VH-VL binders against Uncharacterized protein C1F7.10. Designs and how they scored, part 3

Target 1, 238 residues: Uncharacterized protein C1F7.10, of Schizosaccharomyces pombe (q09921)
Amino acid sequence: MIRILVINPNSTVQMTESVKSVLDDCTPPNVQLEYLTCPPEGPKAIECVSDGVRSAAVLMKYFEDHPPQVDAFLVSCYSDHPLVTTLRETYRKPCTGIMQASILTALSLGRKVSVVTTTKRYEPLLTDGIHAMGISDSVFAGIASTGLAPLELDSKPRAEVDALLARTALRAVNEMGADVICLGCAGMTHMAHVLEKAVGPNIPIIDGTKAGVELLASLVRMNLFTSKQGVYQAVGSD

## First folded at step 5 (VH-VL; framework fv_olinvacimab)

Design S23 (from O4 with heavy chain W104L)
Fold by ESMFold2-Fast, scan of step 5:
Structure S23 (fold): chain C 238 residues (1-238), chain A 124 residues (1-124), chain B 107 residues (1-107)
Amino acid sequence: as target 1 above (238 residues)
Amino acid sequence: QMQLVQSGAEVKKPGASVKLSCKASGYTFTSYYMHWVRQAPGQRLEWMGEINPSGGSTNYNEKFKSRVTITVDKSASTAYMELSSLRSEDTAVYYCARGGYDFLSAYLTPLDYWGQGTLVTVSS
Amino acid sequence: NFMLTQPPSVSVSPGKTARITCRGDNIGSKSVHWYQQRPGQAPVLVMYYDSDRPSGIPERFSGSNSGNTATLTISGVEAGDEADYYCQVWDSSSDHVFGTGTKVTVL
């Protein structure tokens, strides 16, 4: 049985509950998922690099005091979170984030990937994170958002929100040149369904939480590990 | 539709305590943080603290942490703020406001809905 | 502790543009929200996530945020825009922080 720790790097328990809801219904065979919310002294949201640094520091202290007994780590935040790199330095076990996992999965299936999200708020940060992976604009079509603010998602009729999500996904394909789409959010099952219905059967829609779990399970099954030769050679725990 | 309804005005003597209520309706109470913000007459808004109704965890502004207690009654969808050892400078309008984390959109929200405010007068 | 500083007052003629600044160290890395408060009333959210408008807020309200300064801009100012305006951010170490407030007078 492969044990994967799904880490919510913010201290908001509702995010962990949302991610758990997505993953519990689609856990891979011979995999056990464990969930961790960042301790309360950590940030309740990750809105910038410094929030991510504070989050990583709190979580690494937590792991020092409570050594993790798992085979792999999934950082459940759609961003370039420093915890991913810190875990790779500390442990030999595989580690990925949901953004990284979804982009790598997408580029195994299509030529040009776009990330579809509900709001524009973190569009520049997501773009920077994807570029930081070494992904060029020759294979990255950009971030497509509905233009809706979070409050509008709550206040607008569901049919109107779904129509905007559908149009956003179609724009990513028809105007931005994407042939594969990644969901830019953690824990949004409804969004995946709306996008799939909108773009039809020929465009893969990648859920990063599911992709991350599957990727880590496959890496563990292949007996692969984080390289300890180069930049990730910091003293760690096995 | 979403509403936050606060308890009525209070008049207290210095040294007393006051407990204000804020009843929420029209949304899932446990999905959002509840905040308390005060405003002394003619002064600026001042954040006092918050509670996450799901787990009951609280964070307080250091200025108030020795005197303020925020609690919830999940079954009644009501948040409470108790301020002890009242002083003349505690005379203010006290607001509850919804904010924190919207789990459906997976984003931190602003303080998007506010109660009508409760005037607390501390007189000697 | 994180601090947000606003000018105490801004005077503007009807139809002209009012600009309300909110200064904070590296505020451009944070999400800035803006509240309008008329006398005797609760604050009302008028701008959030730097530049997003809630339903019902006129298009003449716009926002920006970069470096150490966030700005709420009200073009074509109307008498009804007279109010106190507050910026607000969430900071991971200081939690929710309000600005010092700006009284906008239309004259």
Scores: ipSAE 0.043, ipTM 0.634, lowest interface PAE 6.8, mean pLDDT 87

Design S29 (from O4 with heavy chain S105G)
Fold by ESMFold2-Fast, scan of step 5:
Structure S29 (fold): chain C 238 residues (1-238), chain A 124 residues (1-124), chain B 107 residues (1-107)
Amino acid sequence: as target 1 above (238 residues)
Amino acid sequence: QMQLVQSGAEVKKPGASVKLSCKASGYTFTSYYMHWVRQAPGQRLEWMGEINPSGGSTNYNEKFKSRVTITVDKSASTAYMELSSLRSEDTAVYYCARGGYDFWGAYLTPLDYWGQGTLVTVSS
Amino acid sequence: NFMLTQPPSVSVSPGKTARITCRGDNIGSKSVHWYQQRPGQAPVLVMYYDSDRPSGIPERFSGSNSGNTATLTISGVEAGDEADYYCQVWDSSSDHVFGTGTKVTVL
C-alpha cells in the first residue's frame, strides 16, 4: 500500500474536505490517502508569497513534532508553494504540488496548456508560478479566468457563473490556442464538469489533485526519490 | 435570496448564559464559515469567533474563549452562539455573518452577509 | 495583538470627498475590508480586498492600502453616506480584527 499525505497548506478545513471529496471517489489501486490541514496558527488562505512562507513554517514545525509516516507528499494548493521545495530538501520521499503536477501532465498530452480559474485575483500569481517552473510561453497559453473578483463570483447566479466558465474555457481553446486545460483550483468537481461540457471531447481537462496523486504513486512504484544532490540538499547536510 | 435570520432579543441577569441562533438560507450552508460579531451600545464591532459548518471546527477570539461556544445544526442550516457567565458589559447587539470559502474553493475573508442582529441586555 | 486605529469622526460637505483612514502596522501587506453601518442597522460590506467594490455599491466608493495606512475614499458625498465606517483585516495571530470605527457626518 502506497501512503500519500495530501496537505492543505492553508488552515481552512473546508478546503481539505473539498479535496478529499474529489480524491475519495477516484483513489488509485493500492494507494491510501491521508489528509492534513495546516494548524490554526497558519494562514487561512494562500493569497501571496508571504502567506506561503508562513504556511510552510507552521507545517514544517508540525512535522518536527509529528514525523510523517507516508511514502510521498502532495501539496494541495494551486500555486508555487514554498512547502514543496522545503519538503524536497527535508525528505527523500517524492513531493509535488497540484499546479506542478497538472502542468507536467498537460504537457504530456497537449502542445499548449492554459489554466482556467474562477477569479482574476489568481491570474498574476499563477502566471508567475508557472514561469518559475521554467515553462515557456511557447507552450503556455496563459491563465484564463471569468474576470470576476471573488465576491462578484459569489453574488452572481450559479447559471451565470457556469456560462462565464464555459466561455472562459472556450476562449482558452479558440482564442488563446490551448489544446489542453488545467483546472486552476483544488477540489472543484463542478468546475471540471462545466469545462468538459463546454470544450467537448477533444480537449483534455486536467485535475491537479488527481494528477498529483497518480504522479506520486507512479514515482513511489518506480522506487524513485527526490534528488539529494544540488538544490534539494538541506543546508548543513555535509 | 440569501439571508441570515437571528433569534429574538434576550434579557438576562448577571451570571446567566444566553444562546442565540442564526438560520441561513439561499446558499450552501457548509460552503461558508459563520462568524459572530458583537457591538456594545455606541462601541466598535468586535469579532467573537467563527465555525466551519462542514467540519464543525471553531476558532475564538482569546477575549471570549473561556465563555463562548459556537455550534451548528447542519440539517437545519442554523448556527448557534452561547455566551456564559454574563456581565453587564456583555450588553450588546450580537450579529452572525457569513465569510470563508465559497463553492469555488476561494477563501473569502470579508463578511459579506449579516444577520439583523440580536439585542442581549444584561441587567440586575 | 494586532490593532487597527481609525479617526473617531470625519465631517464632510455634500459633494465633497471624504477620506477615512485605517492604521495598522504593515497593513499594506494585508487585505482590508470596509463596512458601513447606519443607526439601528446591521453592517454592510462596501469595499473588500483593499479596492474591490461589491455589487450595488456606487462607483463613488474606492479604496487603497499601502504601508501602515488603508483608506476608504467616498467622492461626491451624499447625505445617505452618513454612517459609521469600520475597517477589518484578518491577522494570523489576532484573527479578524475590526478598526475602532469612524462616524462620517455629512454637513
Scores: ipSAE 0.014, ipTM 0.544, lowest interface PAE 7.2, mean pLDDT 86

Design S3 (from O4 with heavy chain A106E)
Fold by ESMFold2-Fast, scan of step 5:
Structure S3 (fold): chain C 238 residues (1-238), chain A 124 residues (1-124), chain B 107 residues (1-107)
Amino acid sequence: as target 1 above (238 residues)
Amino acid sequence: QMQLVQSGAEVKKPGASVKLSCKASGYTFTSYYMHWVRQAPGQRLEWMGEINPSGGSTNYNEKFKSRVTITVDKSASTAYMELSSLRSEDTAVYYCARGGYDFWSEYLTPLDYWGQGTLVTVSS
Amino acid sequence: NFMLTQPPSVSVSPGKTARITCRGDNIGSKSVHWYQQRPGQAPVLVMYYDSDRPSGIPERFSGSNSGNTATLTISGVEAGDEADYYCQVWDSSSDHVFGTGTKVTVL
């Protein structure tokens, strides 16, 4: 049995429940998923680098007090979160984030990836995160959002938002040149169906939460581990 | 339409406790945090705390942490704020306001809908 | 603990531009929200995430945020804009922090 800890790095429990509802329906064979919400002294939202650092600090202290008994870690935040690199430095076990997992999966299936997300505020943040992975614009088509601000998105009926996301996905393919799409939010399983229906059967739609679990399970099955010779060589590592 | 309706004005003596209610309608009560914010006459808005109605988890401003308790009744879509050991300085209008986690798995930091306010007067 | 300071008052003539500032240490790294409170009424959100405008708020309201100062700008000021205005941020150490408030008088 491969044990993977799915970590919500913010202290908002509904995010953990959203991710759990997605993963409980699609857990791989011989995999046991465990879920962790950042303790309440951590941030409820991660809006800047310092929030991410505080999040990672709270979680690392939690792990010092409650040593994790798992084979791999998934950081369930669609962003470039410092907890990923901190866990790689601290533990030999595989670790990834859902943004990183989805982009790497997409580039195995298509030549030009786009991320479809809900609000316009994520466009620059996700672009910077993807570029930080070393992904160039020759294979990255950009971030496609509904163009709505968060409260506009929330005020609309779900059917109208679904239609906007479908049009956004279609724009990513037809206007931006994407041949593979990543879902830009951890809890968007119902959106996968909406996007698939909109763009047709020839465009893969990647759910980063599912991709992350599958990637980590595969790394564990291959007996692979985070390198301890280079950048992730922490002082006092085992 | 979305609406937050608060309980009526209260007059209390120093040392007493007060419990205010805020009834929500027109949206899914458990999809958003409920906040409590107070405003003393002629003074600034001051955040007191929040509750996640889904699980009942709370977070309080350190200034009020020892005296404030926020609770919910999910069946009634109602949030409550109880403030104990009242002082004359607690005379203020108390607001409930919606914010935080939305249906799309995002914690939103603005407070987008506010109740009408409840005046609490503490006097001897 | 994080502090937000606003000027106590701003006077502006009808049709002119009012600028309400909100000062905080490195506030440009945070998301700023703005509330309008007319006399005897509850606050109303008029600007959020620095420059996003809620539905129903006129286009003459705009916002910016950089360095140590966030600004709510009201162009073509109308008598109905007379109110107290509060900035607000979320800070992981201080949670929701409101500014000291600015009374906008339209003369």
Scores: ipSAE 0.401, ipTM 0.776, lowest interface PAE 4.1, mean pLDDT 88

Design S30 (from O4 with heavy chain S105T)
Fold by ESMFold2-Fast, scan of step 5:
Structure S30 (fold): chain C 238 residues (1-238), chain A 124 residues (1-124), chain B 107 residues (1-107)
Amino acid sequence: as target 1 above (238 residues)
Amino acid sequence: QMQLVQSGAEVKKPGASVKLSCKASGYTFTSYYMHWVRQAPGQRLEWMGEINPSGGSTNYNEKFKSRVTITVDKSASTAYMELSSLRSEDTAVYYCARGGYDFWTAYLTPLDYWGQGTLVTVSS
Amino acid sequence: NFMLTQPPSVSVSPGKTARITCRGDNIGSKSVHWYQQRPGQAPVLVMYYDSDRPSGIPERFSGSNSGNTATLTISGVEAGDEADYYCQVWDSSSDHVFGTGTKVTVL
């Protein structure tokens, strides 16, 4: 039995519930998922680097007080979150984030990946995070967004939002040159379905939450681990 | 339509406690945070605290932390704010307001709907 | 604690442009929201996430946020725009913080 801890790095429990709903219907055989919401003293949202740092500090303190009994860690936030590297320094067990997992999976299936999201606000942060992985624009088509603001997403009819998502996915393929698409969010199963219908059967759509679970299970099954030579070795550890 | 309806005006003596209510309708109560914000006469808006109805978790402004308690009744879609050890400077209009979390962007949303306000007067 | 400072008042003639500033350390890294409050009424959201406009708010309202200053701009000011305006951010250390408020007078 492979045990994976799925970590919501913000303290909003509804986000954990959303991620769980994505995974409940597609957990791999011989894998047990455990879920953790950041304790309430942590940030409710991760909107910038400093929020991520505060989140990581609270979660690492939690792990000191409650040592995790799992085989791998998934950070369920579609961003370049510092908890990923902090967990890699602290534990030998595999660790990844859903953004990183989705991009690596996509590049195993297509030549040029795009990320589809709902708002322009997140485009620069996602672009910077992907570039930080060493991914060049030769294989990264860019971030495609609907341009809608969050309150517009809440107030517009679902059919109108779905139509905008469909057009955004088609733009990623037809105008930006993507041949594989990643979902730019952690918990929206409906979004994957809309994109799949829009682009047709020849373009893979990657859900980073599912990709992260599968990647980690594979790494554990291969008996692989975070390197403890060089950058990820803990300073002053026993 | 979405609306927040608050309880009526209160007059209290120094040292007493006051408990205000805010009834929500027109949306899924447990999907949004409920905030309490006050405004003393001629002064700025001042955030007091919030509750997440889904788990009951609360966060309070340090200024009020020792005296404020926010609770919810999910079945009634109602939030409550109790302020104890009242002082004359607690005379203010108290508002409840809805704030959310956007699952598409993972950002906190602004305070987009506000109650009508409740005047609390603290005097001898 | 994080603090947001606004000018106490701004006076503007009808049809001209009003600019309301909100100053805070590195406020450009935060999402700024703006509320309008008319006398005796509850605040109303008029701008959010720096420059997004809620449904029903006229296009003459716009916003920006960079460095240490966020700005709410009201073009073609009308008498009905006379109100108090408050900026607001969420900060992971200070939670929700409101600005000191600006009274806009249309004369």
Scores: ipSAE 0.405, ipTM 0.780, lowest interface PAE 3.8, mean pLDDT 89

Design S31 (from O4 with heavy chain S105D)
Fold by ESMFold2-Fast, scan of step 5:
Structure S31 (fold): chain C 238 residues (1-238), chain A 124 residues (1-124), chain B 107 residues (1-107)
Amino acid sequence: as target 1 above (238 residues)
Amino acid sequence: QMQLVQSGAEVKKPGASVKLSCKASGYTFTSYYMHWVRQAPGQRLEWMGEINPSGGSTNYNEKFKSRVTITVDKSASTAYMELSSLRSEDTAVYYCARGGYDFWDAYLTPLDYWGQGTLVTVSS
Amino acid sequence: NFMLTQPPSVSVSPGKTARITCRGDNIGSKSVHWYQQRPGQAPVLVMYYDSDRPSGIPERFSGSNSGNTATLTISGVEAGDEADYYCQVWDSSSDHVFGTGTKVTVL
């Protein structure tokens, strides 16, 4: 049995529940998922670099006091979170984030990936994170959003929001040249269904939460590990 | 149109509990967080907590978490806030307010629609 | 214990500009929302994410946020703008935090 710890790096319990709802009933064979919400002394949201640093510090202290009994770590935040790098320095076990997992999976299935998200506010943050992975714009079509600010999205009937998401996905394919789409969110099964219906059967839609679990299970099954040579040299007991 | 309609005024004795309701209409109840905010006479707005009606998960202000419980009845599109061990300092107008759409960052969204408020008076 | 401090009152003549400040440590890195509350009424959202206006709010209302100070600006003030104004942010240590409130008097 492969044990994967799915970590919500913020202290908002609702986020953990959203991630769990996506993974319920679709856990890979011989995999056991455990869920961890960042302790309450950590940030409820990751809005800036300092929030990410505080989040990572709280979680690493938690792991010192409660050594993890797992084979791999999934950081369930669609962003470039410092916890991923910190876990790779500390443990030999595989670790990834859901953004990173979804992009790598997409580039195994298509030539040009786009990330579809709900509000325009996420576009620059996701773009920076993807570029930080070394992903070139030759294979990254960009972030597609509804163009709405969060309150505008909140004020609209669900059917209208779904229609906007459908048009956004079609724009990613037809105008931006994407042949594979990543969901720019964690724990949102409804968004996946809306996008799949809109773009049809020839465009893969990738859920980073599911992709992350599958990637980590595969790495563990292959007996692979985080390199302990160079940047991620061992810094203590595994 | 979106509306939040709250229950009527309450008068309670110290040590009692009060349970307030907030009925939502005009939007998909389970798609948005619901917040509770109070305001003592002449004082500032004070956030008490929030609930995700879809899963029922809650977050509370540290100051109130030992005494406050927020729940929902999805079939009635109604949120509830129960405050126990009432003190005279709990005399306030209590508001429900709609929060963010149910995504991982709903907590960053403003409170865009508010109920009319419920006055709770705690006196001997 | 994150805190947002506002001046307790601002007096302004009709047609002039009112500026309501909201001071907090590194508030320029946060998303600031503003609420208007008239006596006996529930708060109404008048500005969100620093400088965006909800539908129905006049363009006389504008916002800014940098460093340690966020500002709600009301140009061409009208008698109907007389109200209490509250800023609000989300903070990782304190959740949703409201400012101390500013009473705007139009005289």
Scores: ipSAE 0.005, ipTM 0.510, lowest interface PAE 11.1, mean pLDDT 86

Design S32 (from O4 with heavy chain S105N)
Fold by ESMFold2-Fast, scan of step 5:
Structure S32 (fold): chain C 238 residues (1-238), chain A 124 residues (1-124), chain B 107 residues (1-107)
Amino acid sequence: as target 1 above (238 residues)
Amino acid sequence: QMQLVQSGAEVKKPGASVKLSCKASGYTFTSYYMHWVRQAPGQRLEWMGEINPSGGSTNYNEKFKSRVTITVDKSASTAYMELSSLRSEDTAVYYCARGGYDFWNAYLTPLDYWGQGTLVTVSS
Amino acid sequence: NFMLTQPPSVSVSPGKTARITCRGDNIGSKSVHWYQQRPGQAPVLVMYYDSDRPSGIPERFSGSNSGNTATLTISGVEAGDEADYYCQVWDSSSDHVFGTGTKVTVL
């Protein structure tokens, strides 16, 4: 049994419950998922780099006091969260974030990946995070936003929202040149079905939460580990 | 349609307590946070605290923490705010407002629906 | 504690552009929301996530946020835009913080 700790880096319990709802119906064979919400002293949201730093500090202190008994770590936030790098530096066990996992999975299946998200505010943030992975624009088509803020997803008729999501996915394929799409979110698998129907059977749609679990299970199954030579070398505790 | 309907105006003596209500309709009450915000005459909006109706967890502005209590009645879709040890400086319009969480990118949503406000007057 | 400072008042003629600033340390790293409050009424959300408009808010309302200053811009100002405007952010240490407010007068 492979044990994966799915970490919600913010202190909002509803985010953890949302991720659980996605993963409960599709947990891989021989995998046991454990869930952790950042302790209450951590931030309720991760809106900027300093929120991410505060989040990582609280979680690393928690792990000092409660050493994790798992085989791998998944940071369940669609961003370049500092906890991913901190966990890789601290532990030998595999660690990834859902953004990183979805992009790597997409590039195994297509030549040019796009991320579908909600608001234009997220476009530069996600672009910077993807570039930080070393991904060039030769294989990254850019971020396609719906222009709908999350507030409007709740207030507009579902048919109107689904139509806008479909148009956004089609723009990513037809105008931006993507041949594979990543969902720019955690815990929203019903959106994948809307995108799949819109773009047709020839374009893979990647859910980063599912991709992260599958990637980590595969790395553990192959007996692979975070390198302890170079950048991720053990910090201080020899 | 979404609505937040607040209880009527209150007049209190210094040292008394007041309990205000905010009834929600037109959305799933437990899916959103409920906030309380006050505004003294001619002054700015001031956040007092919030409650997550699903679990009942609360967060309070440190300024009010010793005197404010926010609760919910899930079956009635109603949030309450009780403020104790009233002073003349507590004379203000008190609003409830809905907030949420953006699961796409772990952002908090704005306060998108507001009650009509309740005037609380503290005088001798 | 985190603080947001706005000018106390802005005067603008009908049809001209009003700009309301909101200053805070490194506010560009935060999501800024804007509320309009007419006399005797509850606040109404008019701008969120720096530059997104709620349904029903006219296109003449726009927003920006960079460095230490966020700005709500109202072009083609109408008499009905006369109101108090408040910026608002969430901060992990201070929770929800409102600006000091700006009274916009249309003369």
Scores: ipSAE 0.326, ipTM 0.750, lowest interface PAE 5.2, mean pLDDT 88

Design S33 (from O4 with heavy chain L108F)
Fold by ESMFold2-Fast, scan of step 5:
Structure S33 (fold): chain C 238 residues (1-238), chain A 124 residues (1-124), chain B 107 residues (1-107)
Amino acid sequence: as target 1 above (238 residues)
Amino acid sequence: QMQLVQSGAEVKKPGASVKLSCKASGYTFTSYYMHWVRQAPGQRLEWMGEINPSGGSTNYNEKFKSRVTITVDKSASTAYMELSSLRSEDTAVYYCARGGYDFWSAYFTPLDYWGQGTLVTVSS
Amino acid sequence: NFMLTQPPSVSVSPGKTARITCRGDNIGSKSVHWYQQRPGQAPVLVMYYDSDRPSGIPERFSGSNSGNTATLTISGVEAGDEADYYCQVWDSSSDHVFGTGTKVTVL
């Protein structure tokens, strides 16, 4: 049994329950997911760099007081969160974020990745997060949005939603030059088949939740670990 | 079609409690938060609290925390809001509304579907 | 606690532009949503995340948000646009906060 701790870096317990409802559907055999909400001293939402820093500080203190008994860490955040780097410095165990896992998986399968998401509001936010990972525009085609709110994925007629998803995926491939697509919204995870049908059999579609869990499980099964030689050397080891 | 249907009007005496219902249909009940918002006659909208039907966890407006309880019946796709120790100032139309938090982008979603509202009158 | 202030009323002639402001300390750092409420009816979402329109909301509706003021703009105003309008944000200290509301009258 591989144990992965899924960390909600904000202190909103309702958010952890939402993450659990999505991730439980994609859990592979012999993997147990455990969930953690940032203690109430932390921010209720991670909307800026300072929120991320405060979140990471609170969570690291929590782990000092409650040592985690897991094999790997998944930070459930679609941005470059300082907790990922801090966990890598502190623990030997593998650690990744959801977007990071999906982008790295995509770039192992294609030359130029695009993220298909719902609202135009997410385009600059996701772009900043991807650039923060060191991904250049030479291999990143950009973000393609449907113009729908996340809630509209469920409220609009299925045919209309499917048509918008299909057009957005085709735009990513035909106009933006993507040869692999990542889903950029939790609500789209059950709609990958619509994108697959639209772009045809030659374009991989990557679900970030599944990519994150599978990547961590694979790293654990291979007995791999966060390097302790160099920038991720143990904090306070001197 | 997606729909939120609320229980009928209530008349209560000061000091009593009231429990309102909101039945959801046309979407996966456990995938979205349910909010409660009230509006006194001629006044602004005022957020009272929210519940995640999946796990049942709640978050309340500090103003109402000591008096409000939000619950769900997942099998009936129904959310409830109970307000205790009623005062005349609690006379208002009470709405349920669908919303959520997008953990991918770290934004709270807008309240996109609303029930028709329930008038609660508190008078002696 | 965090507060959003709107003018109580805005009057506009048909075909002209109505601008409804929502003032809050550093509101430009937040995501603003807007709701339309006609008499005796539940609110309807008309603008979200500062400037995104829900399906079915005409292009005449637009939004902006910077500094201490968010604005809902209705161009080519029609009689059917007459309603109360409320802004709304999420704030870490105050959770979900609605504005004081603005009654738009089309004369």
Scores: ipSAE 0.030, ipTM 0.632, lowest interface PAE 7.0, mean pLDDT 86

